# VH-VL binders against Uncharacterized protein At4g17700: the designs that were tried, part 9

Target 1, 164 residues: Uncharacterized protein At4g17700, of Arabidopsis thaliana (Mouse-ear cress) (o23610)
Amino acid sequence: MEEYEFLVRVREAGGFDIEHLMDTKPSSCVIGCREFDNNDDYNAHIVLFARMGIHKYNMIQGTNLQLSCVEKYNYRSPRVYSAFYITLIAKDPDACNSLVTFQTRVVEEGFNMTKLSCNIARPKPGPQENAALPRHSVDLEPVDVFYKGSLPEWPPEDAFNDNI
Short names: E, the ipSAE of ESMFold2; O, the ipSAE of OpenDDE; V2, 0.75 times the mean of E and O plus 0.25 times the DockQ between their complexes.

## First folded at step 1 (VH-VL)

Design i14 (framework fv_iluzanebart)
Fold by ESMFold2-Fast, scan of step 1:
Structure i14 (fold): chain C 164 residues (1-164), chain A 119 residues (1-119), chain B 107 residues (1-107)
Amino acid sequence: as target 1 above (164 residues)
Amino acid sequence: EVQLVQSGAEVKKPGESLKISCKGSGYSFTSYWIGWVRQMPGKGLEWMGIIYPGDSDTRYSPSFQGQVTISADKSISTAYLQWSSLKASDTAMYFCARLPDYEGAMDYWGQGTLVTVSS
Amino acid sequence: EIVMTQSPATLSVSPGERATLSCRASQSVSYNLAWFQQKPGQAPRLLIYDASTRATGIPARFSGSGSGTEFTLTISSLQPEDFAVYYCQQYDYWPLTFGQGTKVDIK
């Protein structure tokens, strides 16, 4: 498959659940899927990004969701940025500590996290909801909405430095 | 054929300014990144930074940020590495190299420019 | 930054013998690893990219393998022109980083 057709299918699938598309991925597309575990070499980065997404959602919606665990992430790395599509489990203390599957997209722009932006932060849409991303979300440059040169306090600074 | 041709050897004193060049030919100069690599005498290779001549997007290795300026003139297919004030520790061979993209291997290299800084 | 460690520092081998060079990354670099050859007084020359893809014009006796954190460059039958310093380099994450080099010299 051509790169454009593949990226259209990724967009239509929402970017987070694309494992079924990977066998048709063109070699020109730098896209990968990973299940999260403590041996993951991006462990500290992914946890930081997951926390960022939850913070953004909480401040916009007035909620208090807490990170429970990360399930998986997909990454896409075109020339000018790297994008991470993270699927995680969040706990909602305002709803009897119910668990919610949550999705966030964090983009690293520039070298070594010089600019981070969170473009998507939401509970995972249900089957009857539109899970498709906006037409250019897979190709869009990040918008700096929340963390202007600063990262969440957690994980600790030493955990981040161990991965750089 | 693809070629990167660098300027000739330089002998300078501490505090002097210097600008060395890397001229690309045989390919679309504005479609590839140009990187700069330092090799101190008897030592290994160190990545300094890169520039994309098409839009002059320039990025530096943290250890070289503020120490050098990388630029390019796409009208003459030439990239530059510049020092405002040289130090004896800048004595090294400097290579330029072409990269297909942001996260690619350097596929073609210049012959190197030897810079000697001594009092 | 990702630290690249090469071993051995020096490898002595006779012409016609097999040489195996190792490169270790401090964290996974996936397949984003290149190998370069440098002879005295010359610029480095790209041998292998994407861990195992031979660059144009590179003889078949050079092969690369590995992924993640452990990589190997193999020269199956060393020729006199292969005595040089070999560097690995990751391009998975910025800043791009090189190993310290392995010198392949005559036994």
Scores: ipSAE 0.006, ipTM 0.468, lowest interface PAE 12.5, mean pLDDT 78

Design l01 (framework fv_lutikizumab)
Fold by ESMFold2-Fast, scan of step 1:
Order: C-alpha cells, then structure tokens, then sequence
Structure l01 (fold): chain C 164 residues (1-164), chain A 118 residues (1-118), chain B 107 residues (1-107)
C-alpha cells in the first residue's frame, strides 16, 4: 500500500521533520509543510496551538517555558479533523533564558463544535533519541508524548557556523 | 495488540436503564476518540455515540439524543454508555469501536447483547 | 442525514468470480468512505478507508474506488473465506451513517 508506506515513514520521523518525504506523498493524503509566516491564514490558530503545547508541558513537567517564535508546522487535514505538527523555539527563564527547540501536535476536531486536543508536547528529541511515533496499521495515531528527559542544551555545537 | 471488551448487556423492560462498559488495552486509550455502534437482530450497523479523547466532545444521532450518555474514564481505560428510557427498538448487539481521528473504526470489540422487551 | 445505499442487498457468486458492490451517498462525501467486512457472529473488520486505501494485512484482491457520491468495492477473485456481509460507511458529516449491507454468499 503506497499510502500506508508513506504514513509509516511520517510516523517514524515523528511527523515534525518530513520535508524530505513530500516528493513521495500520495495525492489521497492531505499533508502539507509550512514555514511560519505572519501573513499565514492560520497564523492566530498556530500561535494559540503553540502556546497550548507549552502550557501543557509546563503543567506536567513543572517548567516555565515561554514561546519565543514559531519556526514551522506540518498539517494533516481530513474533513473531520486537522492535526498540526508545530516546531517552535521556547525560552527557559529558569536556565538563563536559554532557547529550546520544542514540538507540539495539536488536533482540531468537530463538525458542529471545534474541539482542540494536545497529544504531543516536548523538547525536540536529539539525534540519539527515538523521535518516532508508535506503530499503527491504518494511519498516524494520536499519542500522548511528554518528554521527561533532560532538556536540550543551547547553543548546540557549531550553532554559529551557518550564521552570518 | 489492541483489544476492546464490552460488558453490561442484558435483558431489560421498556423504560428501564442499562449501563454498558468497554475495557480497552494494547494502546494509549486517552489518545483516541471512541464510539458505540449497535446492530439490531438481522439488521445493519447504526452509530449511536461518539466521545473525544479527553471526554470534552460528545455526539449522538437524533434516535438516542437525550436518552443515551457516553462517557469515559481514561485512568481506567474504560468507555461507558448509559442508556436511559430504553425502547424495544434499542434492542441489538452494542459494539465499542476505536475512532481513528476521522470517525471511522479501525478496531472493534466483540459486542454485548441488549434486549428490551416486556 | 447522509443516506448510504448499497447495491445489491445480497449477492451469490462462485469461487474465483469478480464481485462488485456499489455504495451511493445522498450527497458528495469527498472520499470519506470506508468498507467493513462482518462475518456472522463477529465484529466488523476494517478493509478499506478513504475510499481506496487498503488496510494493512488485508488481501490485495480487495479494492475500492470512486468519488463524489458513487463508490465501488471489488473482490477480484472470490475466495471461500470472503463469505460475509459488507458495509460502507461515510464520515464526511454527522451523524455517521452506514449502508444497509450486502450479504455475500458463495454457490
């Protein structure tokens, strides 16, 4: 099943860094990648979702992360729901205002009433950590993922090599 | 392995109440919407209730609205259907089913029979 | 409510035959349609979702196609284990509705 294979790859990549998979996307899959733009039609919703993810993470972990900016988001939007995979930069006032790349997945459901849920809220996993979502047989599964490990350190090694 | 096991069915008189339960295992129950679907003897499938992953949104068809209440306890991985003011036309096998983010059902329980008769 | 009508209501065919079942929606459902197989006494099993996508582990002889209001489910070469009732379901709008079912028997 071509679509099944595509969705498996999306799940294994965690849903947040999937730009390299988009060339193989089946036409039946409504999945897109967007860089955050203040002119985006969904700008207010994405910012709200980003804050919701940070808020949920802070409540569960006892942290005080603050939204710095939204970097990008991916969406999957069948008619009956929309799932947003948001990558953002958060500031940690408890760690000298260090910056953390953060990920949150927000699902918007409903026909007659809009309902929001946050299934993933975590600092971006490192290269040695499993970023994959759990396996499933049909499509992307909604899962609750709250990273309880050490926060990523900033700046990352070689952070300034690509900057001007 | 995903498993859904219904219980609580039985024989009741019209106008009485019955509460069904569905125990879920093998997946993160709190991340999925859930539905109840019934099937009258010798008839087809009829959707009767939906509940969102956190219990904040619930939907019903007009045939049961006001009489049936869907609920869940995520700490116990259990889905419920409270059926009040039961009518003979509510007779059937009641299945719980996992909603895959789109209101279609990738896993179903075995069903529990409900008979409403005098 | 979106009404789903299946044709035929019942069908008899021989092993190896190509079987086609049609599902018509009373309005455009934009491919938000799934097909289930139900063996007597058992729960339904998902076969096809989003009108044409085969569920993992389901044999390739099963397929779905269609768009708008008209959808088709096909078994390319009927096998004895395919004796069952088949249902379509739309999830474009609430309430969720199923077709009346097609009972498949093998001669």
Amino acid sequence: as target 1 above (164 residues)
Amino acid sequence: EVQLVESGGGVVQPGRSLRLSCSASGFTFSSYGMSWVRQAPGKGLEWVAYISYDGSNKYYPDSVKGRFTISRDNSKNTLFLQMDSLRPEDTGVYFCARDYEGYYFDYWGQGTPVTVSS
Amino acid sequence: DIQMTQSPSSLSASVGDRVTITCRASQDISNYLTWYQQTPGKAPKLLIYDASNLETGVPSRFSGSGSGTDYTFTISSLQPEDIATYYCQQYDNLPLTFGQGTKLQIT
Scores: ipSAE 0.006, ipTM 0.511, lowest interface PAE 9.8, mean pLDDT 80

Design l02 (framework fv_lutikizumab; at its last look DockQ between E and O 0.35; V2 from the best seeds 0.00; counts 0 for: pae E 5.1 > 2)
Fold by ESMFold2, look of step 2:
Structure l02 (fold): chain C 164 residues (1-164), chain A 118 residues (1-118), chain B 107 residues (1-107)
Amino acid sequence: as target 1 above (164 residues)
Amino acid sequence: EVQLVESGGGVVQPGRSLRLSCSASGFTFSDYAMSWVRQAPGKGLEWVAYISYDGSNTYYPDSVKGRFTISRDNSKNTLFLQMDSLRPEDTGVYFCAREWDYGYFDYWGQGTPVTVSS
Amino acid sequence: DIQMTQSPSSLSASVGDRVTITCRASQDISNYLTWYQQTPGKAPKLLIYDASNLETGVPSRFSGSGSGTDYTFTISSLQPEDIATYYCQQYYNLPYTFGQGTKLQIT
């Protein structure tokens, strides 16, 4: 199968739950999956990206979700960018610390965090397995603005160097 | 500054061939996918070829598949379009475009004109 | 193939006017849509990607919105240098396809 045909299938699945597609991935396609268990250390960038998605959602929806853990992510890292589809567990302190399965997509353009954008930040659509519902008045559906917007560009890691 | 400069266009008779070149500068050419896009006189835009950053994947619309061949030489920062069995409907300006992998075109060349007529 | 239909095909407006151009896809393209500006005699220039994100260096008077199949491009206050043809393009699936263009003139 050609790489573009596989990528369309990934896009049709939404990018987050693609494990069933991976047996058909052509070798030319640079998509990987990572799942975390109790003893795994997180990549520092994944925690930042997860928090970025939660922050964007909280600001737009007026919620107070907090990152609890990252369950998995899928990534595509061609040479000029990296795209991350992150599935995480958020905690809602305003709903008795109930847990919400949450999804966010973050794109890092360039190398060393030159530019970041987030275009998906939402509770996982459909019935939640083992997750408590958020407070009744909270909108769990992402608004269209998440598909159209991004957070401000993050400064490069070297933007604060002092070599005078 | 990103620059893309097309060359190799001209006037040819139907059934003949042309080879277009696009010289890239101001960026790491081998990190980007590339496309060719054409525009017939007074008409809109039509994508005609894609090539991945390392040249391992190429795609074409049905209108040119089997007649056009996209290629690249990353050591020379050059993109090519071999256009065989040219038809009058292939007439237009051909643009070289830099592409985010299977995405949008963030930089375009100024184009090279191709005219296919008797 | 995904068909992209722009409206209107041509348009005249005065400096300072708000200009709106629409683009309709034949299927849901999930915001995989760009807007390009092509000034006469020049190559297209990227203005907006992912339906609503402004490319670096593009003036803030340009904006994009929409979702699903229906997308809108807006110039909030038309300037003389905005005379151009504007194209939408989907990149959801191959072949990439463009709208037929909207020619913008100043009266």
Scores: ipSAE 0.167, ipTM 0.658, lowest interface PAE 5.1, mean pLDDT 82
Fold by ESMFold2-Fast, scan of step 1:
Structure l02 (fold): chain C 164 residues (1-164), chain A 118 residues (1-118), chain B 107 residues (1-107)
Amino acid sequence: as target 1 above (164 residues)
Amino acid sequence: EVQLVESGGGVVQPGRSLRLSCSASGFTFSDYAMSWVRQAPGKGLEWVAYISYDGSNTYYPDSVKGRFTISRDNSKNTLFLQMDSLRPEDTGVYFCAREWDYGYFDYWGQGTPVTVSS
Amino acid sequence: DIQMTQSPSSLSASVGDRVTITCRASQDISNYLTWYQQTPGKAPKLLIYDASNLETGVPSRFSGSGSGTDYTFTISSLQPEDIATYYCQQYYNLPYTFGQGTKLQIT
């Protein structure tokens, strides 16, 4: 499969659920699927990105979702940036602590997270979830300030042992 | 400062060939995919060629497939478009563009005019 | 090929006006859409990517929204320097395709 044909199939699948496509991935394409675990090299970064996405969604929608755990993430790392498609479970204290499957896409442009972009932050779409979504687009509306709050504290080591 | 400078445009007769060049500066050329986009006089934009960062993948729309060849020389920070069997409908301003993740063009050159007429 | 249709093809507005342009795709493009500004005699300039994200350095009066097949570009308060032709482009699938353009003029 040529690289562009593969990437079109990734887009058709939305980027978050692409494990079934990986057997056809061209060797030239730097893209991977990872189940989240405490031995992951990006464990702390992924948790930070997950919290950024939740925070952005909360600020725009007026919700108070909290990170419960990260399920998985996919990454794509062309030479000039890295994109992370993170699937996580969030807890909604405003709905009796119900659990919500949540998706966020974070792009690192430049080096050492000097330029971060979050362009998808939403509950995972689906037949039941679409019934609960706003009438407007599930993707966030544009904002003047990309992230309007203090970044979450980097989690301490013991937080990962306790189901973060 | 990112700069893309096209050259090589001109007036040619139908059936002839022309080669366009684009000199890149202000960024690491070998890290980016590149495309050519054209615009006929008074008309909109039309994508005509794509090349990956290392030159291993190229793509074309059906309108130019088999007639146009995109290539690059990363050691010289230069992009090329070889246009064979030119037709009057190939007339337009040709822009080179830096491509972000197989899709959008974040920087464009000033364009070089190509006129195919008898 | 995915066909992109813009509406209107041209419009006239006064400085300070709110201006809205729409772009319709012939199929779902899942927000893989950009908006470009082209001043006569110049190259296009990227304003919006992924349907709703402002490119760095682009004034906040520009915004994008939409999903599926229908997308909107808005200028909240028109400035003289905004007089240009605006194009949408889809990058969901090859070949990349552009809308026909919307020419914006001062009344």
Scores: ipSAE 0.016, ipTM 0.585, lowest interface PAE 5.6, mean pLDDT 80
Fold by OpenDDE, look of step 2:
Order: C-alpha cells, then sequence, then structure tokens
Structure l02 (fold): chain C 164 residues (1-164), chain A 118 residues (1-118), chain B 107 residues (1-107)
C-alpha cells in the first residue's frame, strides 16, 4: 500500500481506532499504536497531552471533566512533528463521576513541547454510556466572545499535576 | 529566518516549457515536504504539486498531472517545478510553500509570475 | 475532490467591527482546515491551522472554529492592516483545495 493511501485510511478512521490497519502499514509510515504503559518514558507527556485535550474541551464547553486514565494512544511522527491520538477515560464530577470515553489529538512540534496544538478534544462519537454530558452547542457567538480580545491563558503547570 | 525565493517565471507561448526554482534558507530543507501553489490573475489559490522531504513521493492534481514535474535538490536547498506543455490557463503567480507533511503551508515565497500567451 | 465553499466572496466593514467568514466542505474534513491571509502583492500568510489553532505571532483578534463540514473564521475587532483576501484550505485529502477567497475591505 502506498503511503498516501494508508494515511488517508488512517484519517478516515479518525486516527484513534486504527489497529486494524496496522497489518497493511507501509514501512515508510512512521505510525504506531500503543497501549498506555506506566513504564514508558513518554508516559508523562501523554498524560499532559491528555490533560491538554480535556482542558480545552472544558474551556469551550464549560464542563469540568477530569482525567481518569489513558487507555491507548496512536502516534504519527514525521521528521518535524509528532501527532498523538489519545483515547482516555474522563470522569464528570457534575454527573456523579460518571465515566466517558474521550478522544484528543495533540501535535507536538519540535522537541521538549516547544509548540503544542490540539485540534480534537471531545467525547468519543457514537453510543455513549453517559448520554447526559451537557453538549452545549457551541454557538459561534459564545466562542467568539470567549476569545475576544485575548487568547486564553495557557493552563498553569499546576493544572496538569493532578494525581492519576 | 525562513525564506523561500522563487525564480524562473516569464512569458512563454502555449506548448512551451518552463522551469521554476525555489531557493530555501533559514531551515533544514531536507526535513520538510514542499509544495507549489499557483494563483491565476485575480483568482484564488490552487495547489499544483507536492514532494516529500526526500523526494520519494510526489503528487499532482488532475489539472497538471502528466505535464508538471516537481523535484528537489536537498544538497542545494532548491525546489523545482518543470512545466511542460504549458497552456494559457497555467498563467499565474507560482508560489513555493513549505508544507507540514500532507497538510498546510506555514511559509510561502513571494511568488514568480508565469504568463502563457500566444 | 473536496470542494470548499467560502462565503462571502467580498466584505466591507468598519474598523473595530466583528468580521465573520465561513467555509463549508463537501464532506467531513475532521478539522484539517487552515485559514490564510493574503495582502495585495504579497505571499499568503498562515493564520489558523487545524481549524482553531492560532499560528505563532498572529494577533489574538483572529480565531477559527467549527467541526465536520462547517468552519468559521473571525476577526473580533477589525484593524486597518487586516485589509486582505482570506482563504480557507482543507488538507484532509489530496488534492488540497482552497475556498474561493473573501476580499475584505475597510469602509
Amino acid sequence: as target 1 above (164 residues)
Amino acid sequence: EVQLVESGGGVVQPGRSLRLSCSASGFTFSDYAMSWVRQAPGKGLEWVAYISYDGSNTYYPDSVKGRFTISRDNSKNTLFLQMDSLRPEDTGVYFCAREWDYGYFDYWGQGTPVTVSS
Amino acid sequence: DIQMTQSPSSLSASVGDRVTITCRASQDISNYLTWYQQTPGKAPKLLIYDASNLETGVPSRFSGSGSGTDYTFTISSLQPEDIATYYCQQYYNLPYTFGQGTKLQIT
């Protein structure tokens, strides 16, 4: 399979559940699927990225989701960046600590987290065990007002120091 | 500072060929995919060609496939676009752009004009 | 190919106004969308990537939002230097495709 075709399929699958595609992965594609491993040196970074996604979602939706655990993450690491597709479990304190599967895509540019971006931060689409998560329809106006005048402050370091 | 400088544009007759160059500086050229994007006079932007960081993969839209060839010399930090069988509709400014690996373009050159007319 | 429908094609607004441009994709592009600014005679400049991420050095008055097929670009308070044509671009799949552009003028 050509690299382009493979990457398209990865995108079509959303990047999160691509284990079934890995048997056809071209050797040129720097992509992998990993289960969360506490012994992994990169584990701390994955947790931070997971928290980043949750934080972004909370800021936009006005929720207070908390990271419960990271289940798995996929990664694509071309030469200049690394993209992480993280599947995690979040708990909702406002819904009796109900658990929800959460997905976030975080991109690290360079080394040592010099530039981070998050373009996906959401409960996993599909049948949700907890349908009761307030999905505030993000009207453009509220979002615009939120970002009016200044960018949101980056979460303080303490925001990522929650005990997992 | 990242810099991209296009050259090689000009006026040519239909059916002729032209070779564009883009000189890159201020970054590790061989680490990035590159693209050409063109803009017809008074019109929008159109992607024209993609080349991977090592030149192993190239892609084209149907509008230029078979006529244009993108290539690169990483030792010289230079991107090329060989344009054959030029048509009037190929007229426009051609931009060299640094690509974020099958993605968006974070840096652009100022462009080089290409005019195809009888 | 994925078609990007950008609207409006042209817009006039006053300094300080809120400006909104929309881009609709012919299919779900999963936030693989960028916004560029092009001033007359200049190269395009990246403003927003991945639908909502502000490029480094870009003023905070610029923002992007949306999901699925529908995306919005916003200038919270229009400034004189914002006179330009703005383009959306999808990079979900090849060929990359751009919106038609929105020419922004200040009255």
Scores: ipSAE 0.377, ipTM 0.781, lowest interface PAE 1.5, mean pLDDT 89
ESMFold2 (binder alone), look of step 2: mean pLDDT 93; pTM 0.946

Design l03 (framework fv_lutikizumab)
Fold by ESMFold2-Fast, scan of step 1:
Parts: C-alpha cells; structure tokens; sequence
Structure l03 (fold): chain C 164 residues (1-164), chain A 120 residues (1-120), chain B 107 residues (1-107)
C-alpha cells in the first residue's frame, strides 16, 4: 500500500518537483531525483532530451527559446520504458534574453535511443495553477500542460544506424 | 462509463491474416498504454502485445513476434492488432486491456473479447 | 521467461470458508504481481495489484500477501458470487506471464 500512496503523491506533484517526497520512497519503487552537474554520466542524453523539449515547444508556439542550463531531472523506469522529467532554464531572445524555468518529459522507449518521444514541453506552471494529475492510478499528463503532442523521432533512426 | 469494445474476430485458414479493433470510450485514450491478451479454449491467459500511450514503443512475446503488429489511432480512440501468418495455436478469445503505465501496474479495464479461430 | 505456477489448479469449498491460492514465480519478482478474477464467458477483473493492494471497489474479503517468489491470495469468507477462475500475473520483466489459473467451485 505504501508504494501506491507514494506514487499518488508523485502524480499530484506533476512528477517534476518531488524532492520533498523522496525520504518516504519505498525501496521497491524505481524512481530517482538527480541534480544535473558536469560529473553526471548520463548528461549527454539529458541535454539532448532538454533540447528536444525546447525544440518541440518552439515549433508549436513559434518561439525561439534556447537552452541555458539543465537544473535537475527525475527518472521513472517502469518495466517497458524510461521516463525523464527534466527541469531546465531557457533563455528567450525575443524577450531581452529573459530566463524561463522550463519543464519537459521525455520517454526513452526501447534500449538503443532509437525511440524517443516528448509529451510535455512547457514553462513551469505558476504556484496558483493546478499541475496535479486529475486521476489516481493512471499515466495521465499534468492538467496544466501548455503543449502536448508528438515529435518526430530524435535522433532519427537513420542518424545513427546509417552513420555507424 | 469506461468501456473497451473489441471487433474483427472470425474464422480464418492457417497462413491468412486478420485485423482486430478495440474501440475505447469514457476515458482519455491517448493517455494510456494498451495491451492485447488472449485465451485459448479451456486454457489460461497469455499476454501478446503492448503499445505505449504515444504509439512509439511496442513489445511482443516470442510466440507472436514478427507476425503480430499492435498499433493505435489516438484521434479515433481505437487500438488495432494486425495478425499475419496465423497458426492453429493462435486460436482463442482476444481481449483488449488498458495498461501498464508509470503509476498503475495492472490491466485495470478489459473488453469483453472477440473470438478468433484458425482452422483448416 | 519467468514461469508462474499456481496451486491448486482447482479447489472446492463451501460458502463461508477461507480459501487460499498460492502463486510461485521461477525467480524473484519484487512484489510485481497482480491477481485477476474471471467468471465463465466474461473478461478478467482486476482484484489486487502490487501483491497486496486491493483495487477500488473490490470487497475487503479478498487479500494478497507474499514477497520474493511466493505469493498468496485469500478469500476470508467465500460467497457464491466468488465462483470463478483466479489468475496471478507477474510484471517484473518482459514477457509478462500469467499463472495457469485456479478454478474455484462450491461444494
């Protein structure tokens, strides 16, 4: 029962800001929080995922946000995929290079980076906005998603398969 | 009311193809992973296909890998199973089921099933 | 592949009896186990997930326990509507596999 209660709280927090829940995490639950730094062994993948999220948002919204830095990421590895909840700082050249806290969820489906999808790409919701999932026990996106859709696979399968 | 309704079952000859459909209603179909589970006459349950909520990832057991293809159309709330090179051992009732996801590890909603008979 | 073995394959019990079904995995599945009920001619119904968590709307007479490779499903006081086949399923690793089922009958 404790794992169910923990995962409900993670969903209510939207999956991005869950550090305050980690001291109650059951050992059976495969979820982790990591601050991004230059010694992170997975950092090239996380930076790629962050850029995918920004690119998706820019494509749909007509903006030109640029990655400034990755702040942190959470990972969740259920049996069939890995999901990354990335919090980053983006720079907006159309608004005097102002900084925006940005959130993206990238799913790595399969084991060779050939299937990547991005289903959340948004500026971080404000404190008054409800970012909680609307339902228990389901893989639903946060209620306040500014964009939801699918990107072309990135990198494209031919980017690595044909150039290896 | 959350509901899954299968269709497309029937009687086919070995080596032929059949396409099953599953129509979803009462929930946000595009937010859920989906699976197909089959049951041979008088036998137990066997998972045969999984598709992620986006359709980007699929998994199969070795018994059907290369012959079955799961797909989905989120704009129409419909799940499909394309079954090629059918064999007598593929005979059974095919159930559409919702799951698994990040947050719930279960097939929590099932359709009523559609029968498939492969015979000569 | 992880093999799931249920025991017994069938059992008969009387209304009011405590009924226990066991499920054994060929390797440690870390509580990633569900239990389903299937009445003849109908789709399976989720009863228990993550070995011991009762699904919403399922009567409290149903329970699950266990860890590692050995898991138990219990009906504390059998009711006539509980006549069904019960299946366990592991979701620790692909391919997901079911037990062979336990057929429950009333005497």
Amino acid sequence: as target 1 above (164 residues)
Amino acid sequence: EVQLVESGGGVVQPGRSLRLSCSASGFTFSSYAMSWVRQAPGKGLEWVAYISYSGSNTYYPDSVKGRFTISRDNSKNTLFLQMDSLRPEDTGVYFCARGYSDYEYAFDIWGQGTPVTVSS
Amino acid sequence: DIQMTQSPSSLSASVGDRVTITCRASQDISNYLTWYQQTPGKAPKLLIYYASNLETGVPSRFSGSGSGTDYTFTISSLQPEDIATYYCQQYDSLPWTFGQGTKLQIT
Scores: ipSAE 0.012, ipTM 0.534, lowest interface PAE 8.8, mean pLDDT 79

Design l04 (framework fv_lutikizumab)
Fold by ESMFold2-Fast, scan of step 1:
Structure l04 (fold): chain C 164 residues (1-164), chain A 119 residues (1-119), chain B 107 residues (1-107)
Amino acid sequence: as target 1 above (164 residues)
Amino acid sequence: EVQLVESGGGVVQPGRSLRLSCSASGFTFSSYGMSWVRQAPGKGLEWVAYIWYDGSNKYYPDSVKGRFTISRDNSKNTLFLQMDSLRPEDTGVYFCARDLGYDEYFDYWGQGTPVTVSS
Amino acid sequence: DIQMTQSPSSLSASVGDRVTITCRASQGISNYLTWYQQTPGKAPKLLIYDASNLETGVPSRFSGSGSGTDYTFTISSLQPEDIATYYCQQYDNYPLTFGQGTKLQIT
């Protein structure tokens, strides 16, 4: 089936850079590509997820990357989970404030973000590298082990839009 | 809690047929692809069949192609394997297993049902 | 078919030891590789997917690495409950194929 074939192509492309596949997306397939902006309904969620990915990467690698901005995200929301493939720009203060394109995949399970998992957190692979899989992805532990404390504070969408 | 329970195994003579079932619970069965994987006595794992979440695509290795048919009934949360023209080499424990979406790796497995093909 | 070869086929180690198992594919599999644990008489359990990602609820002493054709599975400090047979599996192409398994025993 065309949905199956489309999903196989998405998997082979790694899920982050799939814009070239969207013209062939079946209507039944719940996958979307979005540019990030301040009016996005998912603004607060995406920013939180981006910060989770950066923070986890920093903890494991001993780096101090800081979120600069979110470029785009893809989402897939079958009934059992929601997956977000976020591409963002991070600033590296340990490398003269250089900018790095960064990728993180966050899976939301349960109701209203009851369980979050971050399985991919890495600088974006180069164009000559196999992008089908995150060769540079960092192994990430479950959210409970990751946070062992409070989740980052999450601002309301309306307040954020009014201030920006 | 995700549970997969296989049934339908038994002892059967070569050339005959057997139908295995796998009852799924604790997750939205219709959202996951499913496989059958077998293990001969004292041997390793061998993939037998894969079916997409909606039943639209099915895959088999050459060793069972044309003899085995995988199917599913999403309204009853049940996976099936129809095994025709059974051979002694088909003897083993048959596991059903769930994938995550369309990825073909298996995050949950049933306990298996034994199939013995002997004269 | 993509052939998966595990090394060693069996090994003995003591509690607390670092254990390493390797898996080699007959062609590049783009990290589409999983590792499973199977205790005798039980179903396999997923430990690692996409070559290096630890499944939820799996102890951190288990890890995976590698790329291309060569992959490694490591237990940093062997525990008694880790005694099992370990399998790698590729899902880059059909047919899906498993390694022959590595039987891990305590000495």
Scores: ipSAE 0.006, ipTM 0.498, lowest interface PAE 9.4, mean pLDDT 78

Design l05 (framework fv_lutikizumab)
Fold by ESMFold2-Fast, scan of step 1:
Structure l05 (fold): chain C 164 residues (1-164), chain A 122 residues (1-122), chain B 107 residues (1-107)
Amino acid sequence: as target 1 above (164 residues)
Amino acid sequence: EVQLVESGGGVVQPGRSLRLSCSASGFTFSSYDMSWVRQAPGKGLEWVAYISYSGSNKYYPDSVKGRFTISRDNSKNTLFLQMDSLRPEDTGVYFCARDTYDFWSGEYFDYWGQGTPVTVSS
Amino acid sequence: DIQMTQSPSSLSASVGDRVTITCRASQDISNYLTWYQQTPGKAPKLLIYDASNLQTGVPSRFSGSGSGTDYTFTISSLQPEDIATYYCQQYYSLPLTFGQGTKLQIT
């Protein structure tokens, strides 16, 4: 019950900025919030997911945003299914290298991580905009634009370790 | 192909018990929250039970709380609803339904089973 | 509990007509609303989620709109196969609640 109520509040907040809710997180709920750094255990995966989101957004919107750095990410386990809500800083070379706070959501499903989906890829909404996430709305065309041809078997299984 | 197949419905007298089962296939069952939704003859839909993907969290509306118990066996891809102290008003078709797989963004039902009828009559 | 009220409870329309069904929530549900279609004897089918997003594979004649407490479901040009009962559902708060349903018939 408590976990379900907590998850409703996370949804209402949009999933990316939930620090204010963490003090009410039930112990049964396996949601984590992490500030990203270069020694992060998920470094390779989170960076790839961040780049995937930016690339998908660029292809669909005709922009040329580039990853500057990853700020933070929220996640849910278990390993067979994982959802990552990544907040990053992107650089816009077409606007004097201005910086944009960007958000992307990447989900992986399946034991071999054979399916990746990126359903949210957008500049962070402003304070006056509704931050609630569209549920399964494909604001972006459902194309896997990061790989040419068939997806390789990725990511390595050891990337989702228990040392988070 | 996503499939949900219910079984265990039938005709029972008031005060007795039934256990419904839902066999899932075509998706990673252990990654999805699941629900049971019922529909009385000629009436609308009523949500009656929720269980999280791990089985650690469960919810019931007041109409069935204390009488119904939802559970799951992820090793067998099966969802259960144990219904005790049945009443005539519990009569209806019981649907197994898959909650959207992102628990952070959805609690609506993208796939439903065909339903199993339950009749509580003396 | 959040109460969902649909209007009308039933309606009759002709093929090709624009059909509108309304759903009102007892409090602001911030677009956390779905619409389902149920053909007699069958399970419900998801048509619309997040108030206005069309589920994959659902014909474009179906649409949803609204905000706050008032939501609308529209069929732009009614087809014979659209004869069904339509339900709205909120997923803003527990318990999950459905509207009472709108039965659509063709004249």
Scores: ipSAE 0.016, ipTM 0.565, lowest interface PAE 6.4, mean pLDDT 79

